# VH-VL binders against q9h9l3: the designs that were tried, part 208

Target 1, 176 residues: q9h9l3
Amino acid sequence: PRKMVAIDCEMVGTGPKGHVSSLARCSIVNYNGDVLYDEYILPPCHIVDYRTRWSGIRKQHMVNATPFKIARGQILKILTGKIVVGHAIHNDFKALQYFHPKSLTRDTSHIPPLNRKADCPENATMSLKHLTKKLLNRDIQVGKSGHSSVEDAQATMELYKLVEVEWEEHLARNPP
Below, E stands for the ipSAE of ESMFold2; O stands for the ipSAE of OpenDDE; V2 stands for 0.75 times the mean of E and O plus 0.25 times the DockQ between their complexes.

## First folded at step 10 (VH-VL)

Design P8 (framework fv_unasnemab)
Fold by ESMFold2-Fast, scan of step 10:
Structure P8 (fold): chain C 176 residues (1-176), chain A 122 residues (1-122), chain B 107 residues (1-107)
Amino acid sequence: as target 1 above (176 residues)
Amino acid sequence: EVQLVESGGGLVQPGRSLRLSCTASGFTFSKHYMDWVRQAPGKGLEWVAEIRNKFNSYTTYYAESVKGRFTISRDDSKSIVYLQMNSLRTEDTALYYCARDLFDSGYYFDYWGKGTTVTVSS
Amino acid sequence: DIQMTQSPSSVSASVGDRVTITCRASQGISSYLNWYQQKPGKAPKLLIYDASSLQSGVPSRFSGSGSGTDFTLTISSLQPEDFASYFCQQANSFPRTFGGGTKVEME
């Protein structure tokens, strides 16, 4: 494999009415799904809405959470120079306040061959949960207690690996 | 500066035990996989054991030749990885290296200690 | 276990020569292959990881290539400090296994 990792972040609501998405957990896995990084992250702003139903974040997780500035430094050391795979990954980069080169970014929510394998319209934006069920026969994000960013990052890497050869060939011919 | 310092080697009779230690400094030890690799006098390298980090449940792996006799463990608070060697055999005679295992781009040993010598002889 | 067959066992070469060392895996290991250099009385030093990635601080005359079962380490122009033993190592599956080594000696 190439220098490739998969990332998934969980965000909580900060700012007016909790409308700002702030990083509260980040998980990064290697090509085989081994966990390189998995930390709860303390936003610099007051948390208005934990969004627990989706994020899985609770007040208890913030007690020993890594401050944003420190976590960001650790995360960027892992991502820099690597192909980074994610699902709707722009949201993760925005929460990290980070710009990753498009040539090294892979977004499983915008890979037409992946949708095709799942019997979904090629131009639709499908959820990670749906693609994982259809292509890996695995249920993720089960229940209403929130998502596991480790589970999501692992599923995202496995999904990408299904189309890696085809998609890398496409990108070589059609650079971003 | 990254450093790995092995200790605990020595001369021991067959059937006895030794515990090797490897003290790490200059990096965040708790986030790395750690391995032991040995080299018999005048021979090549042989991987012995691996212990993963907390994110990966401290999972351990062993070479078949040492399974049931050797135990790898770690103390993240002290930045030490251990190799407990029981029921030692003459074939275990070797220089034992501690190695830092990076797993962000494949799996590879980017830093090695100088090694500690274990001689199993009657 | 995945067996790593390394060839040649030794090679005599002169400064400036191109040296090629080959490593074959008994099963497919993708790109999970590393190359290490070892000088007498010293610990091994990482040269190449993941088949073709040059470790920081290692001279560019060293390069790695291959995937699957056949891998090559190349030294494009041998220098005096390159006379050493070289080992390949697979990291695809447990147990991790090393090749038997190649000794690069002065001609």
Scores: ipSAE 0.759, ipTM 0.891, lowest interface PAE 0.9, mean pLDDT 93
Fold by OpenDDE, second read of step 11:
Structure P8 (fold): chain C 176 residues (1-176), chain A 122 residues (1-122), chain B 107 residues (1-107)
Amino acid sequence: as target 1 above (176 residues)
Amino acid sequence: EVQLVESGGGLVQPGRSLRLSCTASGFTFSKHYMDWVRQAPGKGLEWVAEIRNKFNSYTTYYAESVKGRFTISRDDSKSIVYLQMNSLRTEDTALYYCARDLFDSGYYFDYWGKGTTVTVSS
Amino acid sequence: DIQMTQSPSSVSASVGDRVTITCRASQGISSYLNWYQQKPGKAPKLLIYDASSLQSGVPSRFSGSGSGTDFTLTISSLQPEDFASYFCQQANSFPRTFGGGTKVEME
């Protein structure tokens, strides 16, 4: 089996009204939940909204943040050739301006067996927070400090592991 | 050139404390995990502790044999990693290596210091 | 804890010989396995990382293979400078653990 990693990104608001989501933090963990990458990232555009209550990003985090282009290179090096697990991962890839092969992508927000296990409708889009609470009995994304991308990436990997065997078999029978 | 230089080793009696230091140069220290690995005379390698940087905080890991007695810490402004060793035992006698931990595509110790000797004896 | 069983503990060989060292993990560690060489009075040197990746500057006669629980370090043609001790190390989980080591000696 191919090596697996889980990714989670935090975004800030850029553009005229801060409606453009720009990458400001990226965390990558391995199969065991160990952190492979965790960096604050400096967007190429001026930050209008730090979205701190959700992102956990503050102005001080940007002082020594890694420039986007450099960070992107580092992240892509880690992701290349691996199975990448994420939750609503299309948002992460969009922020990275990178698209991983579909055959090597696992989105925990679109895995029917995972929802079934959580007693949720199979075709519903459930939040990472909800699935984590239901299936792992763990609270994430709590408090006023905002989200932890490391915590979220770890939770995402743990959720995937619950249905890995079944889902990988399904994908093998139904290649994209 | 990457360099790691350990210091602080010496001879101490059981129950005493000792503080090791490892001064790093030649790379961006704050971007790397740092580890201590020890080797008793004529024996194999034993991992001791690891310290990771997580933005505004650090995460530490310890071998069971040193938990509660040893503390790993770092000063990124000085590029130094420390190992505070309390309640030392005779079995802590070893050459203590400082090692740089790379994690971009896995976790491995690509650079090691020459080590500093710790001898615990009555 | 993950136990790393390394074998053999020692091996006598001659220059030009093929030498194989095995490392077995008590549980699956994916490819998070590294190999180090240590000569007397010297610090360990990284040879192979991530089971099969050759560290920069290491001769091509060294190779690593395996995944899951069984790993192998191979020296295709032993050279005089290769007489040393070798250690495997898992980086899958904490605590990090090393194999017991293999001493490659001159026959």
Scores: ipSAE 0.000, ipTM 0.566, lowest interface PAE 12.8, mean pLDDT 92

Design P9 (framework fv_unasnemab; at its last look DockQ between E and O 0.02; V2 from the best seeds 0.00; counts 0 for: pae O 14.5 > 2, placed apart)
Fold by ESMFold2-Fast, scan of step 10:
Structure P9 (fold): chain C 176 residues (1-176), chain A 122 residues (1-122), chain B 107 residues (1-107)
Amino acid sequence: as target 1 above (176 residues)
Amino acid sequence: EVQLVESGGGLVQPGRSLRLSCTASGFTFSEHYMDWVRQAPGKGLEWVAEIRNKFNSYTTYYAESVKGRFTISRDDSKSIVYLQMNSLRTEDTALYYCARDLFDSGYYFDYWGKGTTVTVSS
Amino acid sequence: DIQMTQSPSSVSASVGDRVTITCRASQGISSYLNWYQQKPGKAPKLLIYDASSLQSGVPSRFSGSGSGTDFTLTISSLQPEDFASYFCQQANSFPRTFGGGTKVEME
């Protein structure tokens, strides 16, 4: 069987008025929450807006950051051939400029049984923070100094594990 | 390609110390967990210690039989993992293997060194 | 500590035989079980990881199955180079623990 990892990325604003989201940190954890990758990543374009309140990225993190091209290669080597879990994961794949097969992708923002366990509408898009508090009784993304992508990736994996058996059976009967 | 080369074994008296070294090559050493596993003459395998990578705060784990006497450490700049063995006992007599653990998802020893022999006797 | 009970301790077999080795964990370990082969005077070699995943370069006659507490290593059609000792190992919890080993000997 294929291995499973969870990913969470942080983006900064580049381009005109900082409207383009560029990868600035990526964390990948394994099934048990051990960290396989966690690096600050230097975008190829000038950073206009660090978006620090959400990203946790500051100028000092960029000093020894891994250049985007190198980081992308390292990350894709880890993700290729694995089941990848994320929350609103299409944004992470977009920032990585990467296509991951839908059959190997699990998005915790779009898993109806997970929302059901949280007493939320099955087809609503719930935040990672809300689902983690409701189902794991844990506060993440606390304060305004930014999110920890490691903490977010770990929470995402734990949330998926709550519905893994049920959801994998569903996907086997209803291949994407 | 991937190689683990062990050194530092020998014959020592009970109560003495030895430091084992394992030099790694052919892979990105800093991204892997590293383990020591021993095998007493004619016996099975016994896990001794693990040291995790920088991403996981270099946390260390030990078998109860060696806890407080052995220390695992690593030097990522030299691609070496060490096992400092203090207060050696005759029961520590074994062939000591260095092994590579956790590369991606999963925990398994995919590469092993040839081992270095430690004999504790008077 | 999680105890790994491996059986049998030894088995006599002939080339072409199917050999089955079992490993039982004293508590649930999910799929965190690995199988290693060791030939006399040599370091162990990984055969199977995560209960059922065949390591690259290992012949397809080796297979693993099981989850939770009961695990099996199967060698279909035993070959001359397969006479060796085999060990299971759990990677679910610390300390990591090995089974007692199974020696596969020529009949």
Scores: ipSAE 0.483, ipTM 0.806, lowest interface PAE 2.2, mean pLDDT 92
Fold by OpenDDE, look of step 12:
Structure P9 (fold): chain C 176 residues (1-176), chain A 122 residues (1-122), chain B 107 residues (1-107)
Amino acid sequence: as target 1 above (176 residues)
Amino acid sequence: EVQLVESGGGLVQPGRSLRLSCTASGFTFSEHYMDWVRQAPGKGLEWVAEIRNKFNSYTTYYAESVKGRFTISRDDSKSIVYLQMNSLRTEDTALYYCARDLFDSGYYFDYWGKGTTVTVSS
Amino acid sequence: DIQMTQSPSSVSASVGDRVTITCRASQGISSYLNWYQQKPGKAPKLLIYDASSLQSGVPSRFSGSGSGTDFTLTISSLQPEDFASYFCQQANSFPRTFGGGTKVEME
């Protein structure tokens, strides 16, 4: 039986100019939206830019944050063998320095049936916020406090569920 | 041989209703999306509506000009697609085509009916 | 809505001429662009689908090219039966939209 989870990560800027995206928070939810994992993560390098406006990450969140190596181990243990759903998920995997099998990955930013359902161009990359509003009539990523990775992961899972049957059939006929 | 035959067109006054039908044959009707496209006299083509068969349910799409007034539906057991047109306006005057929507790498209308004429006039 | 701008609106040509019709989308539509031919008193006929795929039974003198926003229909050597109107149509998003059409007339 295939288990399905959704993941969303928040990143901060590290490196000399803060251009390196480093994992600072990771949230994982199950098919029902229950939180399986939600932790602040301490990057191995000095944080130059918290990107708080988008990430919601503040300096105080890093005080008791889980070291990256430990967090990565915890996260990989959850993801292994599961279908992983995310939005622009390649960024999350990159930050995790982990690549999930393509056959077990679902990226809601690249599912044409989802865009069709939202009356959007099929091959356009739509934001999670836009799709969530259009298809779920829900506002996410509102306010000045930045994103909530739990909220985003839950929204991503709900979006995927709207096209799950169709898309899984498509993938079965057209394996990556 | 694929055939699409439209019917139901006629002359009506503004505000009245009309129901168009398109009878399909020569292919597995339930496996295809169906569309209505209209053409006003001497003008270009205008997409009107589309209906998709999806897992024993139907999804419909409409042009903004007809949304809320027109309803597209289908009876797969009879291989018929319908267009219920309410609150008709003079600008709805056109030849209405039924088209089979085939999809492969894209979505395209590979077969068209001969059309049925709708004239809305006071 | 995606606007499809087709040009020219009309073109006069002779048998044997190379005819080029352009269609521009107001935003990217990938390759979801189709071309139709319509003769007076007749229903449209599919010529090209997915920007460059030739529909079965259509003569090879017809070809389509382009991606994103700019597309072209080419008739390499115009034949007498090719005098007609031509329409482009995007299938990337709803509402589906057509170009304004191009009438190919005899010079």
Scores: ipSAE 0.000, ipTM 0.566, lowest interface PAE 14.5, mean pLDDT 93
Fold by ESMFold2, look of step 12:
Structure P9 (fold): chain C 176 residues (1-176), chain A 122 residues (1-122), chain B 107 residues (1-107)
Amino acid sequence: as target 1 above (176 residues)
Amino acid sequence: EVQLVESGGGLVQPGRSLRLSCTASGFTFSEHYMDWVRQAPGKGLEWVAEIRNKFNSYTTYYAESVKGRFTISRDDSKSIVYLQMNSLRTEDTALYYCARDLFDSGYYFDYWGKGTTVTVSS
Amino acid sequence: DIQMTQSPSSVSASVGDRVTITCRASQGISSYLNWYQQKPGKAPKLLIYDASSLQSGVPSRFSGSGSGTDFTLTISSLQPEDFASYFCQQANSFPRTFGGGTKVEME
């Protein structure tokens, strides 16, 4: 207990017209922001749209990428038994074809005390970029080369730390 | 079974160089941080250097007493960590351990080698 | 550098005694404090990590406590194999630093 990790994923488009989101990169960091995992992942289906503007994924990244089934096994081994922090984390779990226990899941897009610290409505869904700029005075996802899942996971962990004591107490009083 | 085996120690004159090697087995070497820790005869433990893994850009850290003289490196394909020691001084005389840092949490040395002795004397 | 002040430097004790070793950091280190045992001629062995977490295979008579700057290692009932030197080590920041050690000796 007390081990906590943050995860962020980048997806590419598969399926008809590239509308299915498939996992193409996953980064996991520990409480201190050290990178525990960061791999490009080859989806099991043909990539129709790399979505490079947002994902940062290019064809060259897929040449030696870890096949999805193998990567999923590696990732789930890291997540098992840990508190997992993410931003809009349901999308990451969908891409992993996995759902972590609710009691061990923390979603920085849905934490009212965090929104309050940012002077935002408590029930609003705020972007990671906005919260990070407002609360950490840091610019992430800068430029047009796409997001970095390492950078995003690190930012997510730092944001959670701002409300960790308060939110963990809340969840202890209000089990999911 | 996790094993760490150091080699390359010996007797050298001040100002000379020596390269230590640590061969690892029994775990996924590429995922771990690796450290060198030394112990002078009859003295306590002194951390020397750390090298991180590929995911953390192989970043290196050094004790001030060795910075600029020692270089830590690794070869993940051979599961070996190295310590290149240049401009050796008599105060570098010690038993040198390599240690594994646990990859999924903080910074504890959960496995240590038996060490290799470096003696710097004229 | 974070200085780790460990006390006592030695202690004489008998089998069955409760032994307490303290470690003080010159700056706050949260819970990033580890304890190691070292027997003569042997490499150190991890006992406690993250201030209070017992490493796998370590007997339950060993325990750790503390946070911030003040930490303790306790051996609840000393056994013959526990006569050794003990070191604390902070992992909060670089450089990693060790305490000076405590030698636990037979009376």
Scores: ipSAE 0.193, ipTM 0.729, lowest interface PAE 5.1, mean pLDDT 91
ESMFold2 (binder alone), look of step 12: mean pLDDT 93; pTM 0.944

Design Q0 (framework fv_amlenetug; at its last look DockQ between E and O 0.59; V2 from the best seeds 0.00; counts 0 for: pae E 2.03 > 2)
Fold by ESMFold2, look of step 12:
Structure Q0 (fold): chain C 176 residues (1-176), chain A 120 residues (1-120), chain B 108 residues (1-108)
Amino acid sequence: as target 1 above (176 residues)
Amino acid sequence: EVQLLESGGGLVQTGGSLRLSCAASGFTFSNYAMTWVRQAPGKGLEWVSSISYSGEYTDYADSVKGRFTISRDNSQNTLYLQMNSLRAEDTAVYYCAKVRYYGSGSFDYWGQGTLVTVSS
Amino acid sequence: EIVLTQSPGTLSLSPGERATLSCRASQSVSDNYLAWYQQKPGQAPRLLIYGASTRATGIPDRFSGSGSGTDFTLTISRLEPEDFAVYYCQQYYSSPLTFGQGTKVEIK
């Protein structure tokens, strides 16, 4: 059977006025939530806005960080051939400068059965924090120091498991 | 084979200055963050400073901030530590170390060190 | 600053025995940003373990790391004569990077 991983990334602002999102951390966990990859990543462009409130990224993290080119190679080797689960995952793939087959991609921000379980509108884009609190009774992204991509990737996998059987069957009936 | 060779250590009076060098070979130096770690005689390890692969980002231990400057010359495959306003407590063997990627912030290769002795 | 406290300070054992070395952090070291090094007299440190539990390249299977949060352990399953050395833990979760004070493993 095909292996499944969950990914979460943190981005910083590069380019004019810091509006371009560039990869600064990536975490990948397996189906059981074990960490397969977790590294701070140094973008090739100058960082204009660390976005620390959300990203958790600070200047100190960049000093020993893995250069983007090296990190991308490491990450893509893990993702190739696998079902990849994420939350608003198109942003993660964009930051990686990577396309993953849509048939192997699962986005917990766009799964109507998951929203239904959370008593949320099926067409709403719910945050990972809210879904995790409502469905797993866990608080993530707590505090003032930004998100943990490991914590977020683990939560994303657990959320997907709640609807995995139903959603995989749906996708088999309705291929993207 | 990765090799790191420190030089520039010696005896200096309190308040003096030294410049340490670390010659790197056997790997693409410009791809890797580098670090200085020191060890006082008979004592444990203390992180001193780190520099990103491009040199754009640096960080320092509080005990040396404002006195020491880490730098690198990627065209010469050389890491430097400029040490000013030296104090007795700066007496140590100074190691240069290569940051390991996948586990970044750990150090997979170390030089054999150069001794800095600061006397009054 | 995250302070790492190693115990015991000295561990006196014979070859063939199991060594268990502890490292306690003053704060949680999230996502196991914890490394272990071996240092023999007159030599530079050698990386043994990173990510709390992953052996570095070329490190024998008798070395293993475990733990999470604030409590970490290095285990040497059967001491060889070359394993008598000082061992340091190091965190790379936050600046400043810090080392424990060391545990000396010496022959009994």
Scores: ipSAE 0.595, ipTM 0.852, lowest interface PAE 2.0, mean pLDDT 92
Fold by ESMFold2-Fast, scan of step 10:
Structure Q0 (fold): chain C 176 residues (1-176), chain A 120 residues (1-120), chain B 108 residues (1-108)
Amino acid sequence: as target 1 above (176 residues)
Amino acid sequence: EVQLLESGGGLVQTGGSLRLSCAASGFTFSNYAMTWVRQAPGKGLEWVSSISYSGEYTDYADSVKGRFTISRDNSQNTLYLQMNSLRAEDTAVYYCAKVRYYGSGSFDYWGQGTLVTVSS
Amino acid sequence: EIVLTQSPGTLSLSPGERATLSCRASQSVSDNYLAWYQQKPGQAPRLLIYGASTRATGIPDRFSGSGSGTDFTLTISRLEPEDFAVYYCQQYYSSPLTFGQGTKVEIK
């Protein structure tokens, strides 16, 4: 397999009124969709809002969670030097307090040919759920109990693979 | 070498109390969640309680809620289980176990256990 | 509470044979948060598999885990004398954490 991974993070609200997004789960899959990393992560600050409807995170998940500092080190070792695929990936990198080189970053929320295949405006930001349903005929993020970051990371990789050849060629001609 | 050593087990009367200790060595204790799992004579494994690396979050099996308290002292690398209002059905070998990274919620190292016998 | 049911209760085999142990969950164990443990008489349990299919460090490759959702399997491809023990599955997807009742693998 090529040196490419997909990532999806879940955040909880910390700080005043829960307005700060802090990392609370991270899933990373390889090119074939096999799980390389999937851990609940305990933020260093008190959790004010679990955002459970979207994150799927509850107080029970914090009991066995990995400390943020340790998890960050583990995650960065997996990401370093690889092409990292994500959806609205800036939010994940911000939660990780991490900079990944733009040349090795692929954001499925900003790939015009992917939107084109989904019959959506090329420059619109479409949700992962919509693109996955339209292009892979698969329903993700189903129900009211929160999302699976493993499921989201797997869907993100599969979406990127649909445009990989043409997008990599585009990036070679038009370096970021 | 990771090592977990339980102590504090023994014979106690119904309604009595015991405090179990688990001395940890060979790893950075303050970075890992810890758990207690028990096993009644001739029976299977039963999860009892877990505690986060900081001690801020705890969880308990319904059968022990309100009677048992899990705690930890990160400065002494020690995990505790305070058991109050003991019942005959609490008779078991009590194991201390370390939560693993990469599969958190599974237990990669276990102590040898300490026997608690509750008699009427 | 997710109840885990293991079958068979006892599996009588000879060294060199293949052992197949089942673990069924009363509800879906999402994200493959399922572990397998080995326990010998008078000893603490030993982690074999986590994440349904990932071998723990130092575990021989004759041990393998598979399955998803509600049906999980532990396979020992060629039993060694040291493998005769009780085996437990455990889910860590939902609180309370629960174990199966165990499968005893014994010598015929």
Scores: ipSAE 0.733, ipTM 0.894, lowest interface PAE 1.1, mean pLDDT 93
Fold by OpenDDE, second read of step 11:
Structure Q0 (fold): chain C 176 residues (1-176), chain A 120 residues (1-120), chain B 108 residues (1-108)
Amino acid sequence: as target 1 above (176 residues)
Amino acid sequence: EVQLLESGGGLVQTGGSLRLSCAASGFTFSNYAMTWVRQAPGKGLEWVSSISYSGEYTDYADSVKGRFTISRDNSQNTLYLQMNSLRAEDTAVYYCAKVRYYGSGSFDYWGQGTLVTVSS
Amino acid sequence: EIVLTQSPGTLSLSPGERATLSCRASQSVSDNYLAWYQQKPGQAPRLLIYGASTRATGIPDRFSGSGSGTDFTLTISRLEPEDFAVYYCQQYYSSPLTFGQGTKVEIK
């Protein structure tokens, strides 16, 4: 079986009025929740909106931040060949300007058995926070400090583990 | 070999100004964030300021905000610290330090420091 | 800010003995963004450990770092004469960057 990792990214706003989401932090954990990668990342364009309330990113975090191109290379090296688990992971990949094979991607925001387990509509898009509370009895993304991408990545992995067997079997029969 | 050489220290009166320089060699200066750390006589280490590799982003300790300005000239491989409105408590050896790696806030190379003495 | 408190203030030991230095953070230092430095009199600090447990280049294996969350430890397995110095921990998880007040390892 392929190794599995979970990823979560924080984005800031760049471009006109800060509407472009640019990668500003990326966290990757292994199957056990151990952190493999966690870095602040410096976007190539000027940051207009740090989105601190959600991202937790502040200006001072950019002082020692890893340039995007370098960080991207590091991250891709970690992700290559692995099953990558994330929540609404298309946003992470978009920010990374990277396409991971769909057959090796697991998005916990689109796993019907996971929603079912949480007593949610199977085809609804539920938040990571909600699923984590319902299924893991854990509070994430609390406080005013913004999100913790490490915490979110770990939660994502734990959620996926709850339905891993069933979902992997489903995917095997119904490859994307 | 990585080398960092501070200069510009000396005796200055309270309220005065001083500009420190740090000449860097032995590594691609423009690829790394840089920092100033100071140490009062007989005391511990205190972070003063950091600057990103491009100079676009800066950070300061509260004790020096509004008074100190960190900058760099990547074409000259030089880091600067402009110190204004100096106070007695600013008396210290000021070290220039290189950030270890991208995303890191640890410092793998240090200069020998330059002494700044602020007197009344 | 994250306040780092080191203990003990002074550690008196003989060459060959094991030294254990503590660094406690006022709040969790995520991802083990903690470094250890050695400083000898009249010299600049030298990086020993980063990432809580990774030895910097050229650092002897008798130096080791451990810990997570709020509790970190620097261990010198067998003190050499050149190891008697002041040791500082430093966090770089959040701004402002902060150092511990230092532990002096002196010869008994």
Scores: ipSAE 0.421, ipTM 0.804, lowest interface PAE 1.3, mean pLDDT 94
ESMFold2 (binder alone), look of step 12: mean pLDDT 93; pTM 0.953
OpenDDE, look of step 12: ipSAE 0.413; ipTM 0.799

